# VHH binders against Mitochondrial amidoxime reducing component 2 (Mtarc2), part 5

Target 1, 303 residues: Mitochondrial amidoxime reducing component 2 (Mtarc2), of Mus musculus (Mouse) (q922q1)
Amino acid sequence: GTVAWRRTRPRRRRQLQQVGTVSKVWIYPIKSCKGVSVCETECTDMGLRCGKVRDRFWMVVKEDGHMVTARQEPRLVLVSITLENNYLTLEAPGMEQIVLPIKLPSSNKIHNCRLFGLDIKGRDCGDEVAQWFTNYLKTQAYRLVQFDTSMKGRTTKKLYPSESYLQNYEVAYPDCSPVHLISEASLVDLNTRLKKKVKMEYFRPNIVVSGCEAFEEDTWDELLIGDVEMKRVLSCPRCVLTTVDPDTGIIDRKEPLETLKSYRLCDPSVKSIYQSSPLFGMYFSVEKLGSLRVGDPVYRMVD

## First folded at step 18 (VHH)

Design gg3 (from dd4 with Y107F)
Fold by OpenDDE, fold request of step 21:
Structure gg3 (fold): chain B 303 residues (1-303), chain A 121 residues (1-121)
Amino acid sequence: as target 1 above (303 residues)
Amino acid sequence: EVQLVESGGGVVQPGGSLRLSCAASGFTFSDYALYWYRQAAGIERELIATINSGGRTDYVDSVKGRFTISRDNSENTMYLQMNSLRAEDTGLYYCAAGTYDWETGHFFQYWGQGTLVTVSS
């Protein structure tokens, strides 16, 4: 039997085309809280990492384990975070600062939490920070939980049961994907349509890209940034959270969301995913782990 | 009122074929992803087939090559063509329609009541 050696067609050298430059990188340690600008980040399977701090690995929950976001508590966006080697420092208007250890004892209670209808675990960060958030928000009792890498994340199968063509990845408390990217040009375009201009912080991206055309990011399938390879997952469907002013914590519930709805609706073919939510920003998975920096060129990988 | 009504279930011999239908009403059918589930006796409900609004399909391994999910948006109906049926395919089959509410961030589904498929010699 002649073993037909299937000549592995030489992997056509992927061509790199520069499409932009990384202009900003944000990590959001606590979901719905203020982002931390960084110059360099690691990109892991589950998202960005700066030192020991991972993007959206902390989350505020109700006592029953349900997620709380700036949709319900807009003032969360005013909580600022300072990253230290072993600690996070939280600050908010009218509050004394609180310092949290990044590493929690294994003896801390694990909660069953619910995020967007899906179950996920979180380790309790302790009574002190729980009380801090409770005192800050003044609405009900809250807890802060941390995702542990020993825990099971939310899988794409659970997130997108009808979209099997999507990459297999897990996320902790991010909404949809490990990496969120928006171009500066897209924001500029949006602002040409708004009476009141909005900042990029309204949209809470991880990576901001300059040097491209408005919404060009919608066409990017595979990216190389630094040593990181990324693959497109979905567009970012925008919700009322985009109407929270990052500087005041006041929710408008109209702009810029209404404006986005006027011209950034999805194609009917993908309505089952996005419905009537306007699209602004792109979600990516990490295909090759590595590091990227502000100032790095963004390459599209073309076969 | 949202309704999903399955039909086409019955008794069939091994190797036989059945076509299930699910008629939907009360929502914009074309904007939803569609699902077929089945539940065998004493077993947890299992997702077996999906079709999104763009027509992309997916199947669990046990039914690949044998089952075909399809949709007719003009009739607000989804189908499951089942060929080469096996005894292990016996169960209650449910249709569902699902999508996302991004205002709340929730995935949700509407469900049918189910139709019984029995594969027996």
Scores: ipSAE 0.748, ipTM 0.872, lowest interface PAE 0.6, mean pLDDT 94
Fold by ESMFold2, look of step 18:
Structure gg3 (fold): chain B 303 residues (1-303), chain A 121 residues (1-121)
Amino acid sequence: as target 1 above (303 residues)
Amino acid sequence: EVQLVESGGGVVQPGGSLRLSCAASGFTFSDYALYWYRQAAGIERELIATINSGGRTDYVDSVKGRFTISRDNSENTMYLQMNSLRAEDTGLYYCAAGTYDWETGHFFQYWGQGTLVTVSS
């Protein structure tokens, strides 16, 4: 359903321009871990959901509650996740699989966590999965935490204090926004510039669009996909995390990031937002909730 | 050494005008968003106006139409033109400059020392 605090959009004189087709939908239940490709998804105000699996509602933390990403522990990208009824099943190289319930006991400890300088809560997923990650990564003690919607997330104003004009939304453990989108054409273009080709999974998009020109998504402000309406938040600034190979868990630290810096830097007028970070893909908020699926036409809404 | 120095504060009658300046040094001024904050007695410091590197402005409702933020990148100076001043505008006015660092975190900010504006009859 529609969330009452979201602004009602005027629809008079609105025109639809088909810009492409949804070719892939990905959900990343655990931050930095492998994504799950799905054919259909619900779009909630806090991101994509398939059944009870929610995008970035789980996060690996150190014992002190600080976030851990594939920047620090690149092998996280090799942890695969499946949903089986009310459970997540985790698999990783050299590890026995582990199964954990999606619905955690309310008595499990709630940790004070730290994510990019912001405080956020997380419910402990138990000692078994904590030991599993600790054994897998081998560098220190780790825990897994889960967000639920009774907790306070990170709001637009906390994430972007200098961008007071942005639509209000709230996220759990995603870096920046509920939904991330890239076109196939943009990846194809990037790969023409690289010696070692990269996969879309390096960039961790939720929605992949085919049938448009490279970088057309840079111009998309408002989208209609199925019944879902989305509004642009920001371009996606890229950092060294983008250089982690999703098949090997090896961090390059240079490519594809350095190539992106050669042609994807922001216009000087928005340097205060992006600085020297290259831009690849777009962040969106969900303005009208609903469902979407692979094969849906993607419409740009214009006035 | 980063410095932000406000000037132009003073005493003014209700309905009057003032122009505040913020002179900046020690960083690439044109790459930063700039801010005016206001702190009245007994109240938390509040953001009242912002201007990004490209000149896009935003204001809180209480000052929209009365205050204008602007920047001159060639002089590394930001301004706040305050018109139709009211008693509620009395306070210490701070300038700030901020940007995002996507490698280590999201946002960080430099602050000035403040300039006092008093609106009294």
Scores: ipSAE 0.462, ipTM 0.784, lowest interface PAE 1.9, mean pLDDT 90
Fold by OpenDDE, look of step 18:
Structure gg3 (fold): chain B 303 residues (1-303), chain A 121 residues (1-121)
Amino acid sequence: as target 1 above (303 residues)
Amino acid sequence: EVQLVESGGGVVQPGGSLRLSCAASGFTFSDYALYWYRQAAGIERELIATINSGGRTDYVDSVKGRFTISRDNSENTMYLQMNSLRAEDTGLYYCAAGTYDWETGHFFQYWGQGTLVTVSS
C-alpha cells in the first residue's frame, strides 16, 4: 500500500502586522484588589505570572466559600499588594500591613468555593490574613484563599456552556479568560464621552496597548506579543465593577457603565452571549506560552 | 428566591427509561439557557445536555440519541428524557439555569440540589 506522503503544504508564513505596543502590564494577585504594574510577565495557559505570583490566584471569600468581589465590597480595590520573592505584602487604608507567604503549607485547609455559580477549590491562607480582611472590610467574616495548580480550574465548558466553539482553557479566579487586553485609544474615546474622566484601572486589564485606533482591539483575532501567541476568546462584558473608583473605593453604579451602554452594546447576533452588557476590552487565551514586556510590539497574525 | 428542584430520579434497569424534571422559580425562566449535569461517584460533574433560550439543543456524545432535553417556558420546567439507560449513566443529575447578568456582565448559573439516577440490574 503506497503510503501517499501527504505533502504537508508549507504552512504559509503568517504575516505579522504591528498593530500597537504594550504600554502597561498589570497583574492582580488577589481578585478585586489593586493591580501590580510589572515590566515583564510570563504568559501561561492560565494567565499572567510574575515570579511565583500568578494573576488572580488569590481570592477573598465568605466563610461559606462564596466569592467576594469589589461589586459587593468596593473597598477591596484599595488593597495594595507588593510582590516579593516569597511573600506578598498587603496594605490598605487604616490597616497595618500584613505579610503573606506565597507558598502555603499543604496542611492548610482546602475550601470549596463558588464563583458565579461555579465551584472551585481554594487553599486557606490562614487566620491572620482572614482576620485582616475581616477587620478591614468590617461587614462580615472573610477568608483569603489561594488556587493551587494541582487543583482543577474552571474550564471553558463550564464558563460558557452554550459556546462550544470557544477555545479550551482553564482559569482559576479570573472572571472569564486568562488574559484581558484594552487599548489606550479605547479609553481615550470613552473619556471624550464622560464628564468625569476615568483611569484604565477602572477596567482592570492585564495588558494595555498603545498606538492603535479606538476599539481596534475588537478586530484582533490572533496576537503575537514578545514570545507569546494569543487568540481571541470574547469581548469583555462590563459590569458594575467598572463604576468603582480605584482611588477611593467608592461605587457610584452609574458611570462609566451607563455611557458604555449607550454606544458599546453588542451586535444583535451575539446578544445571547453578552445580552445588554456593554463591551470594553478583549479576552484572550494563550496559545503559545512565553514572556512579554512593556514596550514590546503587538503583532496581529494575518493569514 | 431562586429555586431549581429536580425530580424523577430513581432506580431503573439497564435499557430502561426515566424522565427527569426540573421546576424553576424566582427568575425569568424563558431568558435562561438550561443545562443538565451529572456526577458519577468519584468523577467530576459533567455537562450532558443543553438547551438555549431559543430552543437549540446540544448533547455530549455519550448521551446523543438516547437523551432529550426540553423546556416548557409556560410551566417554568425543563425535562430530560433518558432512554436506553446504561450502568454508566448512574449518578447525581443536576439541572442548571444560566445567563449573563447585565449588571455584572458575567455568566452565572443557578443550580438544583440534584436527583439520583441509579441504573442497575
Scores: ipSAE 0.025, ipTM 0.355, lowest interface PAE 5.3, mean pLDDT 91
Fold by OpenDDE, look of step 20:
Structure gg3 (fold): chain B 303 residues (1-303), chain A 121 residues (1-121)
Amino acid sequence: as target 1 above (303 residues)
Amino acid sequence: EVQLVESGGGVVQPGGSLRLSCAASGFTFSDYALYWYRQAAGIERELIATINSGGRTDYVDSVKGRFTISRDNSENTMYLQMNSLRAEDTGLYYCAAGTYDWETGHFFQYWGQGTLVTVSS
């Protein structure tokens, strides 16, 4: 039997081109709450991780399991989070701080939650923090839930049923993808068009990149940052959440979203995906797990 | 009010054909991608066919070459032509319409109530 030695075509050495530098990294432990700036992060298949805390693995829900975001409760953006080894400390205006364990007892109830029409599980974080959010928001009863890696995440197939070409990944409570990236230059461009300037926190990215041109990130397909390899998934369609002031918790419902709509609409060829949503920022999946740091060069991988 | 109403389900012999319809109302039909799902007994719901707003179609391998999804924007109706039906095609068939909402910035789907397809000798 002639063992046809399939000559493994030498993997063409991918050329690296530096396109920028990581200027900021944010993790959002609780969906719609304030981000935590970090100097270093692990990039996992499901998103960013800092120690035991994972990006958007906590979520506020109604008692019936439906997701609550800053779209409905804009004051959520005022909840600040301090990361500790074993605990999260939550603070908000007019509230006493509350401390939550990162690790929950297995006996805590698991809820059936719904996020953007999709079902996902979440472990209850307890009555104390539930009451804390309820007292803070003062609109109705809320619960805090945590995603466990033993649970099934939302798959790409469920998130984007019409887009079979997308990478296969799972997410907990992130909207669309494991990693969200925006360049500083894009923000600068946007602000040239706005009467009231907005800061990057309006858009809640995980990674901010400096040293590139405005919207250059739209052209990036594969990135190497630190020892992490990322692949483009989709552009980030923007919603009314971008009109929530991260400092006041006031929702404008107009800017900067209207301005974005004026010049950042998708190409007609992809209208079936994005419709009338303006595009600002890029979604990435993690192809090679690793770590990255603020200050790391961002490389485009070119075949 | 958004409505999706499936029709055309029934009992058919193996090798037979069936055409499902889904009538939509209450939203801009032409802007939505359209989907057919099916759920067999004891099995999770699965996506079997997709047609985007531009008319591009996609199929799961098990139905490829046998099923055809189509849309009529003038009538706000989607169709699933099913040929060469097999016993394994038995299940509840759901139509769905999905799009990205500019207000939420996320993909969402409207669902029908389903129509039963039974393939039996």
Scores: ipSAE 0.026, ipTM 0.449, lowest interface PAE 4.3, mean pLDDT 92

Design gg3 (from dd4 with Y107F)
Fold by ESMFold2, fold request of step 21:
Structure gg3 (fold): chain B 303 residues (1-303), chain A 121 residues (1-121)
Amino acid sequence: as target 1 above (303 residues)
Amino acid sequence: EVQLVESGGGVVQPGGSLRLSCAASGFTFSDYALYWYRQAAGIERELIATINSGGRTDYVDSVKGRFTISRDNSENTMYLQMNSLRAEDTGLYYCAAGTYDWETGHFFQYWGQGTLVTVSS
């Protein structure tokens, strides 16, 4: 008769290849506002957290609940945030500082908000900070809202209905994914092509990696950093927000975006995802929760 | 303007086969992901198959192995080959084309009007 071949089980042990080192970690508590550089962070399934401060868990909205970002109000990038005694302290040019509690009264109104064509909730942060943003931006009445984990976030299936192969996750107010990563080398390469050099802050990454080649992160699928495991979602498509100068709050609308378009467009086979948007940096979901810090080696996990 | 026109529907016996077509115009066909949806009477429209701009496909479990989605970019036409048809495959079949607008950050689709498939003995 026929001889049956012995079957072996799939390999479960992973090989680690160091691809770089974490050189910077940023958390952006309020969408479009200035980031906070930290030395260590927790990685949750909804993104980075330092203490009670969570990445993009706050956003500015119009009174009808529609989001406002630096695309519409570029001066948002000049709003700086510090954490002090369970409060956020906000500062901006021409404004007195304001302090707001991170833990909000449960009686505060929950707004139905609209973010990139998707519904999401946010708890009102109170009249004082709403007036503060309204005075700062001057164009209309604004409010600040906060997401909490009891609310429904935006899921992978809502964000990417055509990409059914993507792993499940959800986000509060980040555009696309829990974690955004760029290498130093990719920025250095971009800057060799620009008349006016730009800072990493134009791109608002959570994790910056040194010690790799330019655009090497385009190839990274599964990463181990500290005790955190991450899985690639998509490349980061860049839009006009990338042209807002983080030091002046002035939107260029052209650079560095036009230069990126000259050499960072996608392969035709994935044009249904990216269209004409240039790609710079990578989005990741968090597969194993944990902590990471500046100085941690970045490993690529290889089967 | 943008049009998606399905054809190839009809009446077929259980175990039979049909090939649906979706002819597209008014947009750059090769740059869009394509979709087949079906809607049985009294039920919500369901996505059953997708094919992206690079030809990568995906299917819901109920049709996997029986249905094959394909695209011909030179003719701006998408197809659904349906084999081993069952009574529960009866319904209105819609084609759609979709992509993302990264300046606004959202997904959108164009839709056809549907073609009827009836599987009955």
Scores: ipSAE 0.450, ipTM 0.757, lowest interface PAE 2.0, mean pLDDT 90
Fold by ESMFold2, fold request of step 21:
Structure gg3 (fold): chain B 303 residues (1-303), chain A 121 residues (1-121)
Amino acid sequence: as target 1 above (303 residues)
Amino acid sequence: EVQLVESGGGVVQPGGSLRLSCAASGFTFSDYALYWYRQAAGIERELIATINSGGRTDYVDSVKGRFTISRDNSENTMYLQMNSLRAEDTGLYYCAAGTYDWETGHFFQYWGQGTLVTVSS
């Protein structure tokens, strides 16, 4: 019969097809909070890193350890972050800024947290920032936790137990994968269909690519950008979180999601993955670590 | 109400065959990936075979070449054809159906109650 659990990868020398140029790089240190645009980044196997700041290595949790996202608390998207040496500085409407160290005391409590149906650990960032988020959101008591690489992340097998063909990786607090990519052309196309135009920030990509056709990224398997090689994981399924306006923190609950549902649904053969969620953007894992920068050519590696 | 009901379990001699069925209701069957698990006494359930909505199958090494998972979407039924059965195949066999919920969580499964397969002599 058929070989179960088998993964195969091409071994032939690859040719490079330039498909575009990196036009933006974003890091989102705290899940659901505002991103930081950078000109250059390290790309690790757990996602983008700039200095000591890592993509989605911080998240807001309730006292019981369950994650909080902009789906429940849309105003999280208004929390801005600046990186200064070894500190994060947080700002939000109506709040005094707060500064917290990136390196936490090893004695801080390690929480058993829950996000997207999976368990993961996080080190408490202290009472001061916990009170800050609690005062900002006002709905209940919240805490901020930080992942560190000595902890076990969420693995491919845990994230996608029915997709055994996927390559191995792990993530801290990103939903699905280390790197998320969208083309500018895909956004331009979407905006031609919307009454109220939306910004790329609604979709929270790490890498934005210019110079390709709309939805061309749906076909990209393996990419070379700068020193970094990346491999496709899955399309990014979109949910109501996509309807949160990044400038106002107001959740629409309908657009742009309903428009996406009209033309971006998956093929029936992969309904077991995506169901009725519309697809916009692509998830990638990192196969070869390195650095990349705005202005780098994006190559598709082909057999 | 979601239901998964296994049938076809029984007693069989080593080297024999059995065909398990899993009848499903209460959800859009064709949109789910389907699974067979088995559980020997005192051991945790193990996944042994999967089939996705597009028909791609996967198996654990211990059953490769002996077991075949299949689905009939028109009858909302999944099957496990088990050939060349061995004593270590004895256990409760569970069917499951799973998919991803991108709004509240990633992966979830519905479960059957299990059907007993005994390979003895």
Scores: ipSAE 0.533, ipTM 0.790, lowest interface PAE 1.6, mean pLDDT 90

